VH-VL binders against Uncharacterized protein y4jR. Designs and how they scored, part 17

Target 1, 151 residues: Uncharacterized protein y4jR, of Sinorhizobium fredii (p55518)
Amino acid sequence: MKTLIVEDNPKKRASLVEYYSSEFPSDDLEVTSALISGLRVARDTKPEFIILDMTLPNYSPDENKGSRIELMPFAGREFVMRVNRMSIKTKVIIVSMFETFGVAPRLITLNSLDAELRDRYPNVFVEAVHYSQAQADWKTAIKNARLSLDR
Below, E stands for the ipSAE of ESMFold2; O stands for the ipSAE of OpenDDE; V2 stands for 0.75 times the mean of E and O plus 0.25 times the DockQ between their complexes.

## First folded at step 13 (VH-VL; framework fv_daratumumab)

Design m6 (from k4 with light chain Q27E S52K R54L D93S; at its last look DockQ between E and O 0.63; V2 from the best seeds 0.00; counts 0 for: pae E 2.3 > 2)
Fold by ESMFold2, look of step 13:
Structure m6 (fold): chain C 151 residues (1-151), chain A 123 residues (1-123), chain B 107 residues (1-107)
Amino acid sequence: as target 1 above (151 residues)
Amino acid sequence: EVQLLESGGGLVQPGGSLRLSCAVSGFTFSSYYMSWVRQAPGKGLEWVSAISYKGGYKYYADSVKGRFTISRDNSKNTLYLQMNSLRAEDTAVYFCAKSPFRYGSDNLYFDYWGQGTLVTVSS
Amino acid sequence: EIVLTQSPATLSLSPGERATLSCRASESVSSRLNWYQQKPGQAPRLLIYDAKNLATGIPARFSGSGSGTDFTLTISSLEPEDFAVYYCQQRGSWPPTFGQGTKVEIK
């Protein structure tokens, strides 16, 4: 299976790659670190599974200089909407280090984004889940989503 | 030592087809992106196509999309380029090139190159 | 696509002289600019990756600098084997693109 990870945070990205490649070593894994590069890969290669961050920069960071980039807090929502319009057969799971987004008083929770995306894009969007190093819930969510594609 | 050995070039008519091969040794082939880069006679370099380490992600320059197909056989340590509907503008030396990364198609640069194989599209 | 413009097109120098080659990108590529050397009848050879990092086996007389849109390859003291064509290449924006080359020639 072709699986795409779109993640800008180096430590989280390494953790996702390590888990996924250990659990599904036969899958062909691609990794991008920005909204635009992730959308390009999705359009051009049509991965069957996408593991996506909610907050992403538009463009890949300079890995040699560290990050001085503008992050888009709702890049994951934009990604799902654009992938849905591409009419490709794919499933997207969002894995986010953050449980709230935006600025007071108009904060939006990860759970409300999960509900919104499930309602609006049921054929593409699977789930949004919180990432932390202390919890295994995101591993279980990724595994279950990936295994659901094996019917 | 790292070696990339291209073959399959030659003279072909416009509209014809060729299949290029690149035999690889000296590194774990299945761990890296591979690319084809071409150089028209007396001209500069142009990236043509790239393929992920397991072969599932394939990328093409706009000038060759729909006509060229990149592939790899990791059991044979071989990279391929199927070139269909060839045009005079495709005349070039075609180089097999290795990238130093397993992931990240937007990180292409080429740490090792083959010596190239000439494709001439004429007559 | 990012257009890379190299200058000069030809640089005529004697052995022992300093060579300075310029590469200018049409948009910022941050530090994601590489340099290759190509001698007549040979494949390109990676010299510098990501603006300033010397590739494996490349002599210390080669160095790179720059960021954003303006980049420089410097050869501190030309050796006879350094007379070749030099290409810059960016990986900062899709697709990867090359400059048109600078020929470094004797005389």
Scores: ipSAE 0.546, ipTM 0.848, lowest interface PAE 2.3, mean pLDDT 90
Fold by OpenDDE, look of step 13:
Structure m6 (fold): chain C 151 residues (1-151), chain A 123 residues (1-123), chain B 107 residues (1-107)
Amino acid sequence: as target 1 above (151 residues)
Amino acid sequence: EVQLLESGGGLVQPGGSLRLSCAVSGFTFSSYYMSWVRQAPGKGLEWVSAISYKGGYKYYADSVKGRFTISRDNSKNTLYLQMNSLRAEDTAVYFCAKSPFRYGSDNLYFDYWGQGTLVTVSS
Amino acid sequence: EIVLTQSPATLSLSPGERATLSCRASESVSSRLNWYQQKPGQAPRLLIYDAKNLATGIPARFSGSGSGTDFTLTISSLEPEDFAVYYCQQRGSWPPTFGQGTKVEIK
C-alpha cells in the first residue's frame, strides 16, 4: 500500500514516519511538508492512505516562492476537499497537534472539524485525531485506520 | 565506491520501444530515490523520471508521461526505464542518477550519476 | 516550471584565473540550487548542493553563493581539469529543472 504523510513539523513528521514504517514495513511511504506538494503527490501517484496535518503551509518553508510563508490552520480541510474533487481512491486521517483552530469568537474544535469532514467527505475522510508525544492515541488511530483499508 | 552503470541504449525507429537498465553498487539501493536524466546531443540536462525507494511512487516529466515507465528491482540493485512510443526528440544520452533522499519527491538533486547510455530515435 | 538561466554561455579563461558563473531563476528557489560539472563524454558530477555546500570530494576552490533567484558558482583559481560545462539545477519547486549550462574553456 502506498501511504503519504503530509507534515511540516520536522519532529512530528519524524515520529509519524518512524511509527508507520515500523508498524507497516511493507507499505511504500512518501513524505511531503506542504499542502501544494501533498496535493501534487496525491494527484500524480494516488496513494491509498494519507496521514495529514491540519495546519500546513501552502509551500514548503524552504521553497520560499517569494511570498511570506503562512501556516494555514485549515489546510487539512482544504486538502480533503481537493482530494475528494479529484476522485482519488484514498482514505485520509488527520493528525493534529491542536485541538482548537481559528480566532475567537469563531474558534473551531478538532472534534467539530472531524464531524464536518465525516459528513462532507465520507468516502475520503476517516477521522481527525489529536497528536501528543505523551499519548499514543494517534498511533492507535493511524493503525486502526490503516488496517481498515485491508478489509 | 558508488557505481551506476546504464545499458540498453541503441538505435530505434520512431514509435518504437526500448528498455534501459541501470545497475548500481556501492550503496544501499533500496534506501534512495532514483532518477533518469537525459541530455540531447549538444544540449543541456532534463529530468525525466523519478522513483521512490520502494518503487511505489513514480514521477514523470510532462514530456514523457504516458510513454515512459520507471521501475526498480531492489533485489537486483537495478533501475529500469521502459520507453514506448519513442520520438525523435527523445534522442539523448540517458543518465541514471542517485538522490540522497529516501522520501520527498520535492527535494530531488543528484549526488551520483552514471556514464549514460545513448538512445537514438531516427527513421 | 522554473526556468534557470545561466550566464555567460561561454567563459574563456586561463589556468589560475578566477571563474564566476551565474544562475538566475525565474522565481525564488530559496537555497535549493545545486551545481554540476560535466566533462565531454563523462557523467555529471555534483559540486555544490543547496547553494553553498561543497559536495563530498570536491576541491575547496569551488564555492557557491546566493539565494532566492540569483546564484553564483566561483572557482577561485582554475585548474586544467576544471575546464568543462557547468549546470545549475533547482529543487525548490516541482519539477526539478536545469540551467542551459556554462562552458568554461581554455583561453
Scores: ipSAE 0.901, ipTM 0.948, lowest interface PAE 0.5, mean pLDDT 95
ESMFold2 (binder alone), look of step 13: mean pLDDT 93; pTM 0.947

## First folded at step 14 (VH-VL; framework fv_daratumumab)

Design n1 (from m1 with heavy chain N107S; at its last look DockQ between E and O 0.56; V2 from the best seeds 0.70)
Fold by OpenDDE, look of step 14:
Structure n1 (fold): chain C 151 residues (1-151), chain A 123 residues (1-123), chain B 107 residues (1-107)
Amino acid sequence: as target 1 above (151 residues)
Amino acid sequence: EVQLLESGGGLVQPGGSLRLSCAVSGFTFSSYYMSWVRQAPGKGLEWVSAISYKGGYKYYADSVKGRFTISRDNSKNTLYLQMNSLRAEDTAVYFCAKSPFRYGSDSLYFDYWGQGTLVTVSS
Amino acid sequence: EIVLTQSPATLSLSPGERATLSCRASQSVSSRLNWYQQKPGQAPRLLIYDADNRATGIPARFSGSGSGTDFTLTISSLEPEDFAVYYCQQRGNWPPTFGQGTKVEIK
């Protein structure tokens, strides 16, 4: 199985790679660090499983293509939407360090985003889970999501 | 010592096919991205294709998409490039190139190169 | 794609002299710029990666600098074996691309 990790945080990325590669050593893993690069890889290679951060830069720090580089708090949502629109046969799990997004009074929770994406994109989106170095819940979520694809 | 040795080059007619090989040694082949880079006679360097450490992810320059296929056999420490529908503009020395990373197709550079193999496409 | 323009096309110098090579990118590549040396009939050799890091085994006389769109390769004192073609390459934007090269020749 081809798996893509889209993560801009080096420490978190390393943790995700380490866990996934150890748990699923037979899978082929690719890693990118931005929304556009992630989408490019998804389009060109059609990975079957994607581990995605919610908050991502639009371009990698060194890849602006003449456009402004900005950190997008809802990049994960956009990613899922675009992947769905491209009809890529894939499953996406979002792993985020943040529980809330935006500013008051328009604060959005990770749970609300999870519900939204499940409703709008049931063929692509699996779930959104919180990432913490102190807790291993995200590992369980990734594992369960990945194993569900073998069914 | 890292060694990359290309083979399979030669003269072919337009529309013909050719398969290049690159035998590697001196490093853990299965841990690194590999690429093909070509150089037309008297010209500069052009990235052609890249493949992930396990071979599941393949990338191509627009100039070769649909015609070339990159692959690898990690058990044999060998990289391949199947070239179909060859054109005159494909004439070049084809280099096998190693990247320092296992992941990250968007960040390719090449820390070791082979001597190259010449492909000539001419009627 | 990002276009890399190298200058000068040819640099004629004597052994012991300082060589300064330029590479300009059509768009910012941050620090993701690499330098290679190629001698006739030989494989390219990595000199500098990510703008200013010397690759393994590269002599101290080689140095790189720059960021964004303007980069420089400097050879502090040319040795006879340094006369070759030098290429810059960016990996900050897809696809990876190379400059057209600068030939350093003996005066």
Scores: ipSAE 0.887, ipTM 0.944, lowest interface PAE 0.5, mean pLDDT 95
Fold by ESMFold2, look of step 14:
Structure n1 (fold): chain C 151 residues (1-151), chain A 123 residues (1-123), chain B 107 residues (1-107)
Amino acid sequence: as target 1 above (151 residues)
Amino acid sequence: EVQLLESGGGLVQPGGSLRLSCAVSGFTFSSYYMSWVRQAPGKGLEWVSAISYKGGYKYYADSVKGRFTISRDNSKNTLYLQMNSLRAEDTAVYFCAKSPFRYGSDSLYFDYWGQGTLVTVSS
Amino acid sequence: EIVLTQSPATLSLSPGERATLSCRASQSVSSRLNWYQQKPGQAPRLLIYDADNRATGIPARFSGSGSGTDFTLTISSLEPEDFAVYYCQQRGNWPPTFGQGTKVEIK
């Protein structure tokens, strides 16, 4: 199975890659670090499974030079919408370090984004889960989503 | 010692086909992105195609998309380029090139290059 | 696609002189600009990656600098083996693209 990880944070990216490659060593894994590069790879190579961050830069960061980067807090929502327009056979799970987004009094929770995306894009979107290095919930969610594609 | 050796170039008529090979040694082939880069006679360099370490992700320049197919056989340490529907503008020396990484299609650069093989498309 | 423009097209110098080669990108590539050397009948050789990092085995007389759109390759004191064509290459935006080259030739 071709699986794409889209994640800009180097430590979280390494953690996702290590977990996924140990659990599914025969899968073909690709990794990108930005919204635009992730969408290009999805369009051009049609991965069957996508593990996606909610907050991403538009362009891949220059991690060696420490450049200031504009992060798009709802990049994951835009990603799902645009992949849905591509009409490719893929499933997307969002794994986020954040549980709330936006500015008071209009805060948006990860759970409400999960509900919105499941309702609007049921053919593409699986779920959104919280990432923490201390907990296994995101590992279980990734594993269950991936195994559901075998059924 | 890292070595990349291209073969399979030659003279072909427009519309014809040719298959290039690149035999590698001196590194763990299955760990790295590989690319084809070409250079028309007397001209500069043009990236043509790239392939991920397991071969599942393949990328093409717009000028060759739909006509060329990159592939690899990790058990034989060999990179391939199948070139179909060849045109005069495909005339070039074709280099195979290694990247120093496993992931990151948006980060291509080439730390080792082969000697090149000449493809001439002429009627 | 990002267009890289190298200047000058030809740089005629004597051994021992300093060479300064320029590469300008049509839009920012941050620090993601590489330099290659190519001698007649040979493959390109990586000199500098990511603006200012020397590749393995490259002599200290080669150095790179710049960021954003403007980049420079400097050869502090030309040796006879340095007379070649030099290409810049960006990896900041897909697809990777190369400049047209600067030929460094003996005066």
Scores: ipSAE 0.602, ipTM 0.870, lowest interface PAE 2.0, mean pLDDT 91
ESMFold2 (binder alone), look of step 14: mean pLDDT 92; pTM 0.946

Design n2 (from m1 with light chain N93Y; at its last look DockQ between E and O 0.74; V2 from the best seeds 0.76)
Fold by OpenDDE, look of step 14:
Structure n2 (fold): chain C 151 residues (1-151), chain A 123 residues (1-123), chain B 107 residues (1-107)
Amino acid sequence: as target 1 above (151 residues)
Amino acid sequence: EVQLLESGGGLVQPGGSLRLSCAVSGFTFSSYYMSWVRQAPGKGLEWVSAISYKGGYKYYADSVKGRFTISRDNSKNTLYLQMNSLRAEDTAVYFCAKSPFRYGSDNLYFDYWGQGTLVTVSS
Amino acid sequence: EIVLTQSPATLSLSPGERATLSCRASQSVSSRLNWYQQKPGQAPRLLIYDADNRATGIPARFSGSGSGTDFTLTISSLEPEDFAVYYCQQRGYWPPTFGQGTKVEIK
């Protein structure tokens, strides 16, 4: 199985890669760090499973070299929408370090985003889970989602 | 020492096919992205194709999409490029190139190169 | 695709002189710019990666600088073996692309 990880945070990305490669060593893993590159890879290679961050830059960032970094807080939602529109046969799980998005009074919770995406894109979206270094719930979620694809 | 050795180049007619090979040594082949880069006579360098460490992810330049197929055999430490429907503009030295990373098409730069193999497409 | 323009096309210098090569990108590629050296009939060799990092085994006389759209490769004091063609390459945007090259020749 081809799996794509789209994650811009180096530490989180490393943790995701380490866990997934260990748990599913037979899978073919690809990794990107931005929305556009993730979408490009998804379009061109059609991975069956995608582990996606909610908040992503448009392009791969380089903070120290004068790049215009546009961090999109709802990049994950856009990603799912675009993948669905492209009719790619894939399943997407969102793993986010944040539980809330936006600014008051228009705060959106991860749970609300989860509900929205489940409703709008049931063929592509699996679930959104919270990522924490202290908790391993995201590991269980990824594992269950991946295993469900073997059924 | 890292070594990349291309083979399979030669003269072919337009519309013909050719298969290139790249034998590698001196590093863990299965841990790195690999690419083909070509150079037309007297011209610059052009990226052609890339393949992930396990071979499941394949990428192509628009100029070769649908005609070329990249593959690898990690058990043999060999990279391949199947070239079909060859055109005169495909004439070039084809280099096998190693990337420093296992993952990420975003990380395509090349830390080691082979000496190349010449492909000439002419009637 | 991103177009990389190198200048000058040819640089004629003597051993011991300082060489300054330019690479300009049509759009910002951040720091994702690399430099290669190629001698006639030989494989390209990586010199600098990500704008200013020397590759393994590359002499200290080679240095890279720049970000965004403007990049420079500097050879502080040319050695006889440094006369070659130099290419820049970007990985900031898909697909990866190369400049047309700068030839450093002996005066």
Scores: ipSAE 0.899, ipTM 0.947, lowest interface PAE 0.5, mean pLDDT 95
Fold by ESMFold2, look of step 14:
Structure n2 (fold): chain C 151 residues (1-151), chain A 123 residues (1-123), chain B 107 residues (1-107)
Amino acid sequence: as target 1 above (151 residues)
Amino acid sequence: EVQLLESGGGLVQPGGSLRLSCAVSGFTFSSYYMSWVRQAPGKGLEWVSAISYKGGYKYYADSVKGRFTISRDNSKNTLYLQMNSLRAEDTAVYFCAKSPFRYGSDNLYFDYWGQGTLVTVSS
Amino acid sequence: EIVLTQSPATLSLSPGERATLSCRASQSVSSRLNWYQQKPGQAPRLLIYDADNRATGIPARFSGSGSGTDFTLTISSLEPEDFAVYYCQQRGYWPPTFGQGTKVEIK
């Protein structure tokens, strides 16, 4: 299975890669760090499973040089919308370090984004879950979503 | 010692096909991204195609998309480029190139290169 | 697609001289700019990755600098084996692209 991870945070990305590679060592894993590169890979290679961050930069950050970049808080929503329009057979799970997004007073919760994406994009979007180093809920969600693709 | 050795180049008519091979040794082939990079006579370098460590993710320059197919056989330590519908502008030395990483199509750079194989497309 | 413009096209120098090669990107690539050396009939060789990191086995006389759009490769004192063509390459934007090359030749 071809699986794509789209994640800009170095520690979270390493954690996702380590968990996924250990759990599903036979899968062909690709990793990108930005909205635009993730969308390009999805379009060009049609991965069957995508593990996605909600907040991403447009372009891959320069992690080694300490770059300051602008993050798009709803990049994951944009990603799901665009992948849906690609008409490819894929399933997307969002794994987010944040439970709220946007700018006060109009903050949006991860749970409300989960509900919106399930309603709008049922053919591609599976769920959104909270990432925490202290909890394993996101590991269980990834594993269950991936195993459901095995028929 | 890292070694990348291309083969399969030659003279071909426009519209013809060739299959390039790159035999690899001196590193764990199945751990790394591989690419083809070409150089037209007297010109600079142009990235052509890349493939993920297990072969499932394949990427192409727009100039070759739909005509070229990259592949790899990790059991034979060999990278391939199938070139169809060849054109005069495809005339170049084709290099096999290794990246120092397993992941990240948006991070392509090439730490080891083969010596290249010449493809000439001429009527 | 990012265009990389190298200058000068040809740099004629003697052994022991300092070589300064420029690479300018059509838009910012941050620090994601690499340098390669290619001698006639030989494979390209990675010199510098990500603006200023020397690749394994590259002599200290090679150094890179710059960020954004303006990058420099410096060879502090040319050795006979350094007369070659040098290419810059960006990996900040898809697809990866190369400059047209700077030939460093013996005067």
Scores: ipSAE 0.622, ipTM 0.871, lowest interface PAE 1.9, mean pLDDT 91
ESMFold2 (binder alone), look of step 14: mean pLDDT 93; pTM 0.951

Design n3 (from m1 with heavy chain S105T; at its last look DockQ between E and O 0.57; V2 from the best seeds 0.70)
Fold by ESMFold2, look of step 14:
Structure n3 (fold): chain C 151 residues (1-151), chain A 123 residues (1-123), chain B 107 residues (1-107)
Amino acid sequence: as target 1 above (151 residues)
Amino acid sequence: EVQLLESGGGLVQPGGSLRLSCAVSGFTFSSYYMSWVRQAPGKGLEWVSAISYKGGYKYYADSVKGRFTISRDNSKNTLYLQMNSLRAEDTAVYFCAKSPFRYGTDNLYFDYWGQGTLVTVSS
Amino acid sequence: EIVLTQSPATLSLSPGERATLSCRASQSVSSRLNWYQQKPGQAPRLLIYDADNRATGIPARFSGSGSGTDFTLTISSLEPEDFAVYYCQQRGNWPPTFGQGTKVEIK
């Protein structure tokens, strides 16, 4: 199965890759670090499963040097919307280090985003979960979502 | 010793087909992205296609999309390029190239190259 | 697609001289620019990756610098085996693209 990880944070990306590769060693895994590269890969290769961050830069940062690139706090929402428009058969799970987004008084919670995306894109979006090194909830969510796709 | 050996080049008429192979040794083939890069006679280099370490993700330059198919057989350590509907502008030396990474189209640079095989498309 | 423009097209120098080769990108590629050497009838060889890192086995006389849109390959003292064509290549934006090459030839 083709699985795409879209994640800009190097430590979190390594953690996701390590977990996924150990749990599903037969899957063909691709990794991108930005909104635009993630969308291009989704369009061109039609992965069946996508593990996605909510906050992403538009373009891949140069992680070996300290270049600054603006992060888009709702890139994951944009990603889901645009993938839904592609009409490809895929399932998306969002794994986020953050539980709130935006600036007061316009704060949006991860739970609120989860509810919005489930309502608007039920054929593509599975769920949004909080990432924490201290807990394994995100591992269980990824595993359950992936296993539901077995053919 | 890392070796990349292309074969299958030759003369073909416009509209014809040709299949290139690249036999690989000296590294764990199934761990790395592979690419085809071409060079028209007397010209520079052009990336043509790339394939993920297990073969499920395939990428093509716009100029070849729909006509060329990249594939790999990890049990035989061999990379392939099926070229259909060939045009005069496809005439080039085709190089097999290895990337040093397992993941990401952001990581396409080529640490090892084959010697190339010449494809000539002429009537 | 990102266009890489190399200058000069040809650089005629003698052994022992310093060579300075330029590569300019149409958009920023951060530090994601690589350099290759190609001799006639041979495959390209990776020299420099990510602007300033020498690839394995590349002599210290080769160095790279730059970021964003402007990049330089320097050969501090040319040796007879260094007369070749040099290509830059970016991995900063899809798809990967190459410059048109700079030929370094013996004067």
Scores: ipSAE 0.606, ipTM 0.869, lowest interface PAE 2.0, mean pLDDT 91
Fold by OpenDDE, look of step 14:
Structure n3 (fold): chain C 151 residues (1-151), chain A 123 residues (1-123), chain B 107 residues (1-107)
Amino acid sequence: as target 1 above (151 residues)
Amino acid sequence: EVQLLESGGGLVQPGGSLRLSCAVSGFTFSSYYMSWVRQAPGKGLEWVSAISYKGGYKYYADSVKGRFTISRDNSKNTLYLQMNSLRAEDTAVYFCAKSPFRYGTDNLYFDYWGQGTLVTVSS
Amino acid sequence: EIVLTQSPATLSLSPGERATLSCRASQSVSSRLNWYQQKPGQAPRLLIYDADNRATGIPARFSGSGSGTDFTLTISSLEPEDFAVYYCQQRGNWPPTFGQGTKVEIK
């Protein structure tokens, strides 16, 4: 199985790579660090499983293509939407360090985003889970999501 | 010592096919991205194709998409490039190139190169 | 794609002289710019990666600098074996691309 990790945080990315590669050593892993690069890889290679951060830069620091680089707090949502629109046969799990997004009074929780994406994109989106170095819940979530693809 | 040795080059007619091979040694082949880079006679370098460490992810320059296929056999420490529907503009020395990383398309630079194999497409 | 323009096309110098090669990108590539040396009939050799890091085994006389769109390769004192063609290459923007090369020749 081809798995794509889209993560801009080096430490988190390393943790995700380490865990996934150890848990699923037979899978083929690719890694990107931005929304556009992630979408490009997804389009061109059609990975079956995607581990995605919610907050991502639009471009990699070195891949701006003349555009302004900005951190997008809802990049994960955008990613899922675009992947769905492209009809890529894939499953996406979002793993985020943040539980809330935006500013008051329009604060959005990770749980609300999870519910929204489940409703809007049931064929692509699996779930959104919180990432913490202190807790291993994200590992369990990734594992369960990955194993569900073998069914 | 890292060694990359290309083979399979030769003269072919337009529309013909050719398969290049690159035998590697001196490093853990299955841990690195591999690429093909070509150089037309008297010209500069052009990236052609790249493949991930396990071979599941394949990337191509627009100039070769749909015609070339990159692959690898990690058990044989060999990289391949199947070239179909060859054109005159495909004439070049084809280099096998190693990248220093296992992951990431944004990490494609080349720390080791082979001596290359010449492909000539001519009627 | 990113276009890399190298200058000068040809640099004629004598052994012992300082060589300065330029590479300009059509768009910013941050620091993800690499330099290669190629001698006739030989494979390219990595000299500098990520703008200013010498590759393994590369002599100290080779150095790189720059960021964004303007990069420089410097050879502090040319040795006879340094006369060759030098290419810059960017990896930050897809697809990876090369400059057209600068030929360093003996005066």
Scores: ipSAE 0.891, ipTM 0.945, lowest interface PAE 0.5, mean pLDDT 95
ESMFold2 (binder alone), look of step 14: mean pLDDT 93; pTM 0.949

